# Designs tried in a protein design chat: miniprotein binders against o43075. Part 21

Target 1, 293 residues: o43075
Amino acid sequence: MNALNKIPFTRALYHFSRFRSFTTSGWIMSGHNKWSKIKHKKSANDQARSLQIGKLSQGIILAVRQEGANPELNMRLATLLESAKKISMPKSGIENAINRGLGTAGSEGSQVHFIEYEAMHPSGVGLIVEAVTDNRARAASSIKHILRNHGASLSTVKFLFSKKGKVEVNLPPEKRDSMKFEDVLDDAIEAGAEDIVNRPKEYIDEEDEGEFLILTEPSSLNQVAHHFRSKNYEIKDSRLIHIPLEETAIDVPAKDSVREDIQKLIDDLYENEDVMFIHLSILNSHFLPILDE
Short names: E, the ipSAE of ESMFold2; O, the ipSAE of OpenDDE; V2, 0.75 times the mean of E and O plus 0.25 times the DockQ between their complexes.

## First folded at step 13 (miniprotein)

Design M3 (at its last look DockQ between E and O 0.77; V2 from the best seeds 0.00; counts 0 for: pae E 2.2 > 1.5)
Fold by ESMFold2, look of step 13:
Structure M3 (fold): chain B 293 residues (1-293), chain A 101 residues (1-101)
Amino acid sequence: as target 1 above (293 residues)
Amino acid sequence: SPEEISRLQDKIWELYERVMKLRDEIYKLDREGVSPEEATQLEDEVRRLYEEILRLIDEVERLQKEGLSPEEARELRKRIQELEDKVRQLEEKLRELRTQS
């Protein structure tokens, strides 16, 4: 099977949809961590700072769980530690987060849970809310309360999505000016990737977003991530995500009041200290970040 | 007994997670073509367990606001234990189906 047969239709749609802005439909996508939004709040007040520290702690816990506590070997952790330095996060808080990620915390209340809550908004948009918490009942009650306040309810919605691997990368530093998209595409094909997103620098909004987003089958995630690391790419993020199935995804126009309703729900969810990521059953949301015109 | 209510809620939400994981494993079996008729039967059972979990979540939340009697606590613990037994049985059955293929 030649290289053309290895690149599924989602790649073809990506190249077309890149020149057709998803933002002209007016949607604000939330397939990404909102570190940038939290970072902008960090100097506003004590509550905003406390939330930012909490989100960094949860990010550290997850990163350590995935790749261990050595920042020389765990580039996601190294990035999070740099962010923690910038806001003067206490050393004891950083060490506690690392220990929780390793599973070495020594009390009943120290267990950490990674949970996905599934919900449906009245507009027909499905949500998957990823949370990290040491108190299952508190997290669930808080998230359920936020959902109810916006008219949403717990419902099975994962059938509206396809699970994929995502590897976010930047070019190797020594090759930044010499490599072209074709070189990265060749590397992605060699790695066994399913699709690739080329992001111009002005569209990179979050710290866990890279110049290129590589999509994989779930079972190939680690293989693809290893291949890119072996070629000295900078790995910004490596995790499983949910992308909307094209057949059932909705495309909500920019002028529709439903857009504002869903944005308010998403903002309230991200302000909850246990929430990490939110996925929506919105057409092409996995390819395009939210970009303001 | 606020601590008792908190423990009941923690257990119910633990079972929520396990039922959603069962749903995911059954979906995987169905995609692989393993035991299609058995997968359909398991899907129905998991759906019923999920619906019971949602009812328990709402019932405990209501009783937390209205007050929980000792008899209501005993009945909730019984329902939760029966639910966990069913979840465990399905977890075992899925493990068995995976080893057969």
Scores: ipSAE 0.559, ipTM 0.845, lowest interface PAE 1.9, mean pLDDT 76
Fold by OpenDDE base, look of step 13:
Structure M3 (fold): chain B 293 residues (1-293), chain A 101 residues (1-101)
Amino acid sequence: as target 1 above (293 residues)
Amino acid sequence: SPEEISRLQDKIWELYERVMKLRDEIYKLDREGVSPEEATQLEDEVRRLYEEILRLIDEVERLQKEGLSPEEARELRKRIQELEDKVRQLEEKLRELRTQS
């Protein structure tokens, strides 16, 4: 009888009360996708646009690989396609990305690989670096070089994590003023979610992130996402994530020196073209930025 | 040759991906309550393979800088083949466990 420690719903709310010092100045952008980081790079030059298109392409490839090519079933893909439209990404590029995600892209030289690199930082923070690359050797060399520059090394760290589904949602626009958190909680329970977090508005990028983060069993991710969509919630993201285990997670606020070091490492990793997402064995890093107390 | 090192690296990373998949599948079996003892044994075997792969990654990177002799290349190919054989065996065992559940 392995008690799957169902994190009681009540504890997630209580931890929010301790993050009272809303000093916005010290956000570690942990758990943000590479796309979100690029959007915040205000460089309106052709190089920035090319990079954005590249990242969207990689994102589409990854989304299709994980949850299929149907945007009605794959909420992440739907969101990425909307983003691609917003930046006027060429249709041929979108189609190519979808095909590469399906593994149907015909030429041997165009095979895309999804790789999870596992690393340990000297601080005791474990990292899972998700990469999408057409060149394993290049990606590995580059990522390993970045890790080494920060004193990190390849290591087994998945034991520090639990794999879960994540759905990020906003309230239905027509109900924004009438719905309460309790109503969202009821919908999450009905959907078969494991947990729900209401993120403070100060921590939400309104364009890319949802106010409510719903955690699910990996097999329930699509079901839960569809349930929320059927209730007219705005789906901001739907993906599989690695959640830090509470018993081994690093409390970064207790280790201020670690924060800056980890932030620099994350930033350098996200600058890499093949890196898509980074999971950290930092407490609450899957839904909250790492804040300086 | 640089080309030989690249081929060895590609093969090592292929094995890395396969081992990561194996681990993820074993974790699923464990969660499903399929034979906890067998799952634990498979996890230990996968862990050993992963550690061997990490050693190979480091060694090939060293040899990329120092140069790769024909003898070293043969030895690396042999070690990679031995790992590939072990990975295949684990993949087969895992399939067998899934069919028995």
Scores: ipSAE 0.319, ipTM 0.702, lowest interface PAE 1.6, mean pLDDT 79
ESMFold2 (binder alone), look of step 13: mean pLDDT 80; pTM 0.784
ESMFold2, look of step 15: ipSAE 0.527; ipTM 0.821
ESMFold2 (binder alone), look of step 15: mean pLDDT 81; pTM 0.790
OpenDDE base, look of step 15: ipSAE 0.229; ipTM 0.659

Design M4 (at its last look DockQ between E and O 0.33; V2 from the best seeds 0.00; counts 0 for: pae E 15.1 > 1.5)
Fold by ESMFold2, look of step 13:
Structure M4 (fold): chain B 293 residues (1-293), chain A 83 residues (1-83)
Amino acid sequence: as target 1 above (293 residues)
Amino acid sequence: SPEEISRLQDKIWELYERVMKLRDEGVSPEEVRRLYEEILRLFDEVERLQKEGLSPEEARELRKRIQELEDKVRQLEEKLRQS
């Protein structure tokens, strides 16, 4: 099956032109989530593990509420369950989260809300802070407090971003030595993806990041994710994200102190139990980490 | 008091979330922008009063401003339902 034959030639070239531009230019890599620093420290002690389990539980509850409890049909749930197994989350905890998502649990915490907080850092970097919480007042109070401690304030920033679907994948294990980027590109075109990014291995620093980042229209996320799963790719992540618009994205490495300030804010926000993900209006922040060097 | 400041902040955050929902759905962009600006002013005022202390008169004025903001938010939410 030739994906190029099923996609207009001009449209296929348009959708994948950005990948070549990034890898050719040698762009200064100006953003990433420092979740790996928090995750490594937290996976090394019981407090870090407890926070990680709590966030996985909230993620599972939300995923089940949105798409149901069948991981063959609900790719977001499937990736969350794999993460839960890798950190040895108790089976009873996983079952409880699934039951809460279905509405069969009668506990106080069965109501879970997804909330986005928009803010601006004094540097001009916009943030979208995703929270999943059973206590909106606690989440709001905590997140505002953290923002104010770093000089950030509520501000409309969604205009600095474009909403996309994101699927993170690794090559099928049995095809690792035989597959090339062009093969993955063909699969992405056949799936109906908008874009594909090959992430250099030295910049894979989270368990939910893969060798390839596949961008989709929001409505096509599930279709694209299932297509790659049907081809036996390892699905690392499947979710909606906000990616920075290149026209307004900020290059943080041009200001060393700003880079450190943003990282401190991000680290503090991720310590909050309700914060699930943070989007930044920093160049390439959706697929590359902030470089320390 | 710390309790009263916390309650005011909670209400302002609730209204912030409702205004962001209205903005995302595209209802009356000019009015939503004005509401957002008032939310920012309220956050700044509450932060100032948290540092300096809140008088009964200041609390009454803040509650009035927040209620007026909520009334306007409800008006726009009703326009959304009629669409």
Scores: ipSAE 0.000, ipTM 0.276, lowest interface PAE 15.1, mean pLDDT 75
Fold by OpenDDE base, look of step 13:
Structure M4 (fold): chain B 293 residues (1-293), chain A 83 residues (1-83)
Amino acid sequence: as target 1 above (293 residues)
Amino acid sequence: SPEEISRLQDKIWELYERVMKLRDEGVSPEEVRRLYEEILRLFDEVERLQKEGLSPEEARELRKRIQELEDKVRQLEEKLRQS
């Protein structure tokens, strides 16, 4: 059986054909980190920079806590450190974030906790809300309040998802004009990826997102990410994600009112300082924005 | 007392984190779900009692339920260590 048949290339193309009109309306995709929202506020002011640094710090803390402090083994951390360098984050801030992630008793900082909140919206959309907080009680109260304000309730929803690795990449800068999707597909197969999606350019935030989204088994995430890095791909993101199961995923284009309601809920959740990432049981939400039909 | 409610909440959060770890370590999804649902019920109950007031009897019952959950979590943790 040709290795090419394992990656549902035809599926990615078929899914794109269904998306008629992408309104560039500030729709926050499922799986966007809180980062993308802040960058679009191009207010070059010190406040925007401080907020970016704060989020990077939280991201570093979480990455270290989940996969350790070695950037060679923790590709997510490596990516975050590169981002931190790009924005000229102070070295002391990076070191403090790493130390807080390690949970070493000697870090002057409060203990940081990673929490996943599972919730169900009245529309039938399940949510997994990843939070990083130094105050569990505050985070719980705030997130529950937001959920309640949107009619959502805490519920077990992980059964609506499959846990996978995600690597987002751009082409090597030196090969941007010469490489084709087929070449990237070959690299993904060689790396041991499960799937690959070439996102349409209109759906990509060029600064923060990768053109190619590679899905992996959770245990293969670091291997796949390292493989792409070794081939000089620009790694934009590397993380574990929850992918909606197709059998139970909500098709939002069929339910216009649901989109607006979910968008408002997501917006309010991302305004919370402790919220880092949100997964939705919406069809294709892990790689495509929820489009207005 | 507000202090007692805070202690109970802290304990429920501790158990939540332990259950999430059990999930990540390969405990059956069904068992994790049952534990998680109990945690959610406990959080809801504590929130209710925080608003209405905590009687000594309600506090005792809540502590009992938390202890029962902790015992279940501990049993699962021990099983994982032996496997």
Scores: ipSAE 0.015, ipTM 0.272, lowest interface PAE 7.9, mean pLDDT 78
ESMFold2 (binder alone), look of step 13: mean pLDDT 86; pTM 0.856

Design M5 (at its last look DockQ between E and O 0.45; V2 from the best seeds 0.00; counts 0 for: pae E 11.7 > 1.5)
Fold by OpenDDE base, look of step 13:
Structure M5 (fold): chain B 293 residues (1-293), chain A 83 residues (1-83)
Amino acid sequence: as target 1 above (293 residues)
Amino acid sequence: SPEEISRLEDKIWELYERVMKLRDEGVSPEEVRRLYEEILRLIDEVERLQKEGLSPEEARELRKRIQELEDKVRQLEEKLRQS
């Protein structure tokens, strides 16, 4: 009997109550895909398309590397493949991305590696830096250099986190005006989700992020994502994430000086070509930007 | 030799990938942590040796540590296959 971990209604409400007025400052949320930042560069149409293709390619590589090459079992991959079709990405490019994600890229593609770097900042903030690279040594050297520049060092920090699934969704377009959070909550419970957060619009990148962040057990991620898809929700993201444990998470509002330091570190890390995702042991950082109070 | 260091580095990264797989397959966080910490130490050592050069003694010690790590990883992989 799979104990349907029913989302405690109390937790959903608790997350709502903690949405303090965040200033719209360009704070990078833990768990933002590097892709969201690159989309806003209005380059010429061809450059924009090339960039989009590059992003999708990298996304496919990462999705395949994390959850395999079967779109039926990997909802993130399915979503990315749909996006790739929408922009008429060449089939060869998709196949190459899949193969690179599998590490089976033939003679024409360098083997791509997924690496998680664990680090501790002097503030006590732990970081998990996800990288996708064809050169482990280069990536390691570069990431270590960035970490050192901010006083951070490699350290085991996964004990500060819980691995979870995350699904980000928007309401079905036809129900946008009629559905309430309670309806989404019911759908999340039915799907077998563990938690749900309704993010304020001011914290949502409309292009890449969902209004509702649904947390799942890692093994339930694809099931939950599929359930929401079946109900015609717009799936914006589906991935495994590391959620900071509340008992050890740093409360950034209580440590104002830490915010700027961590933001600079994150910015520098995201500038690295190999860095894909960063998890922080900051309270609520998996769904909220680091607060400017 | 630089080639020997490169081979040892490749082996460390192979073991890293295997440890990450073990993590994903449900190996205890504590055991994964121990393995990861050893990998980090080995990476740091390789980086040092890339700069300073590799003596035969250092190469032997590094190979020994890598082998010990590989043995642990293999034992865990076998336990998972039997579970």
Scores: ipSAE 0.020, ipTM 0.433, lowest interface PAE 5.2, mean pLDDT 78
Fold by ESMFold2, look of step 13:
Structure M5 (fold): chain B 293 residues (1-293), chain A 83 residues (1-83)
Amino acid sequence: as target 1 above (293 residues)
Amino acid sequence: SPEEISRLEDKIWELYERVMKLRDEGVSPEEVRRLYEEILRLIDEVERLQKEGLSPEEARELRKRIQELEDKVRQLEEKLRQS
């Protein structure tokens, strides 16, 4: 509380003060789409791959609508195209998603809508569920059903969050042995980043998670992402997210059944084809797991 | 009446977007929460009526609820302009 407010002003000290010990007993993919990348096991089954393709398609549509179809100028699109390549998404599916984002109507010409659903879990944890759908009624009904099954209630919770830009990076492969945290910190400061978090390697679970999470003001996201790319960092993810406000974030105790209940809710939501991202008002959930052993 | 249901859905979603805009700009959070909850109840009711069929009386009642919702949204939009 007040003690945290007196920590000296330096990015390095804030980074170390925010780091908390965790153990790997499961992961909550707060702030990114676990179903565009396998969260439980390598997917060779048709259901998981089809779900991933669908979610990647929706992500591409939105990225193109926001910043156009040129991946040289649209980092979010570039990242999504790299993910599509990794799961061998058909080239025709990628082209169709780009065309839908540009507004052309083909055989898949239905309009796509971005919707945020806000809810409160009985534990007091707030959720923002980002969905992309061509059927608003279906998305609302299915998401409401999942929330109800877990005791969550519809509630306006956006005030528990702050909107930020997020860039996930790994060190340049050729410089991995020669670069230190101080070098990455210097690059983040030069890029105009707001904060940098070094994610412990044991908590890097998904392909869109990097060794370093760079936080930016929303308007600086593209500039910061391009800065890191220009220095040959491997960009794992680049997009806007909702992060929990420290003042109201819930610190869910280790080995609390609440963590397991929330994970089950998150898993069920991500199985929904329209759900893209889920944000939680849990302390540090934007970069570290909330579950432990 | 697929066209009637479609028009009702379009109006509900228009109001949804207007309510989310009011929420994002911080207008009367308490009232916005109640409007958000009513919108989601209306969506649920429209989905139920799509499956069961819509009577003339149910259509009239649904239109009345949507109009009342729009009136409240307009009141809050005026409060935003007063800021």
Scores: ipSAE 0.000, ipTM 0.373, lowest interface PAE 11.7, mean pLDDT 74
ESMFold2 (binder alone), look of step 13: mean pLDDT 84; pTM 0.817

Design M6 (at its last look DockQ between E and O 0.01; V2 from the best seeds 0.00; counts 0 for: pae E 7.3 > 1.5, placed apart)
Fold by OpenDDE base, look of step 13:
Structure M6 (fold): chain B 293 residues (1-293), chain A 101 residues (1-101)
Amino acid sequence: as target 1 above (293 residues)
Amino acid sequence: SPEEISRLQDKIWELYERVMKLRDEVYELDREGVSPEEAREIMDEVRRLLEEIYRLIDEVERLQKEGLSPEEARELRKRIQELEDKVRQLEEKLRDLRKQS
């Protein structure tokens, strides 16, 4: 009886009570896509816009590869397409990204590869670095160089994680004042979700993140996302993620030096053009920022 | 030659992708509760293969800078072939497990 320890619903609520001191230290949450980070860099420079377009393109490629090219079924793709529209991304660029995601990009486009680099930091924190690249060797060399600069190395670490679906949602605008967490929980249960977290508002980027984080089995991700969409929830994100196993996850708040070191490593990795997403074997890092106690 | 290094790199990345696919498929089987002991054995071997792949990536990157001797090229080809054989065996084992479920 391999009890996949269903995290009892009750424990997630209890851990929120201890994180009293919301120092909004601008700590980049584990599990933020590179796009969200670039969006907040209000660099009005043409170079910043080019970088934003590049990252949206990569994001679209990845979203299409993971969940298909139908924005009605792929909520992440829908969100990325909306973002692309907001920044006036060329339609040809969007179409090219979709085609590259489908693997149907004509012979003239460099083959895009999705790669998950696994690494171990000296602190015992494992990393899964998701990259989208047209050059595996370049990406590997660059990512490895960054890892080395922080004392980390390529290593197998996926055993520290469980693969899950994640849906981030906000309440329907018309129901913001009437719906309670219990109502959202009922909807999550009805959808076939595994777990739900209500994130404190202080940890939410209202523009890019959802108040409610729903965890699903990977095969149920699209179903759950569609269920919430059908109930008029605002879908902020829908993706596959790697959740740290509690038994091996590092409690970073107890190790302040480790937090700073990991944050610097994450920052440097996210500066890499090919890096899209980073998963950490840090306790609760999939839904909470690495906060100072 | 630079061309030989490129070929070796391509082959290593091909094996990486195959092993990563195997890993994902084994995780699916484990979730389904299919043959948990056999799934664990495959996962242990997958981990060993990935570690060897990472060593090969590092070594080929080094040799790209230092130069590749014919002897080193032969040894790398041998190690890559041994990995390919193990990957194939795991792919077969996984297919057999799926047929029994």
Scores: ipSAE 0.088, ipTM 0.570, lowest interface PAE 2.7, mean pLDDT 79
Fold by ESMFold2, look of step 13:
Structure M6 (fold): chain B 293 residues (1-293), chain A 101 residues (1-101)
Amino acid sequence: as target 1 above (293 residues)
Amino acid sequence: SPEEISRLQDKIWELYERVMKLRDEVYELDREGVSPEEAREIMDEVRRLLEEIYRLIDEVERLQKEGLSPEEARELRKRIQELEDKVRQLEEKLRDLRKQS
């Protein structure tokens, strides 16, 4: 299956031209914001280690339920296992999460539910909050409470987004000095991807973020992820996401207090044990931090 | 002064990058199964160094808003130097560990 046959010629040309490169101006824009990147990372890592382990456990449970316990076949599980090793999650905890995903731990609290909460901030920014929880009532109550504290409320906002697959990759180790963006683009087209973005280097935390973000149709996520793995790319992340539609995305100026207000809201939401991911209707928020403009 | 605060921030950024590089290198050794017990000990120390970096970030943010006295600047430089010494010690320990593999 040729990627050109999957994407009409006009759309393929637009995607290629639109996301060609950000590298030319990266240093000038990034020098002002390296402190902001550390502060954002600090907020994400202020969570107690036990909370981070709990969220990884819930993610592993869901990934195993959806695609099985073999990380060679289940790319989402593979990336979660790598994250678990980086924070020294005990092997027994990993094994317990896998067993719960397979259904071998049948206790009353073992069932895990994936829920999406749609919300609107007073600024007009829409949010989709992904939660994984063993207690729907607790998740709904606590997430609504956090939203209310920030002036936000539950509201239908999915129309502000399109659902996509996301694969984040680093170049193959043996090719890191020789490969060009065009080579990665060729691999993305062969895989059947819809789009590719090269992250500016100042926005890459080598642990958590890949140099290249590959966008796919949701049904093609697994196929595209395995294609890049077969080419010896390092897979940093593989999951479904909601990206903001350009025609309705809010372009908040970098120095506007709205970005700080939104960052505080998402930091508070991520402190909640049931919250896994948050998607925003802010332009480019799927690959750039919101405080870094 | 704003200029001195900027210098402190630049140094904290440098140390943050070095600690993150250490964490990535130790993770790769642990992934390959080379010296797993020692790798876990180094990872725990890396976590402690990151916590100190985050505390320094909080203090610099506060002093940026309130103003930085000469006494406070001296104390921050001392903490940063102690942190850098620990980073160097871990960098040397990791280098020695890679030699025996």
Scores: ipSAE 0.015, ipTM 0.510, lowest interface PAE 7.3, mean pLDDT 76
ESMFold2 (binder alone), look of step 13: mean pLDDT 84; pTM 0.848

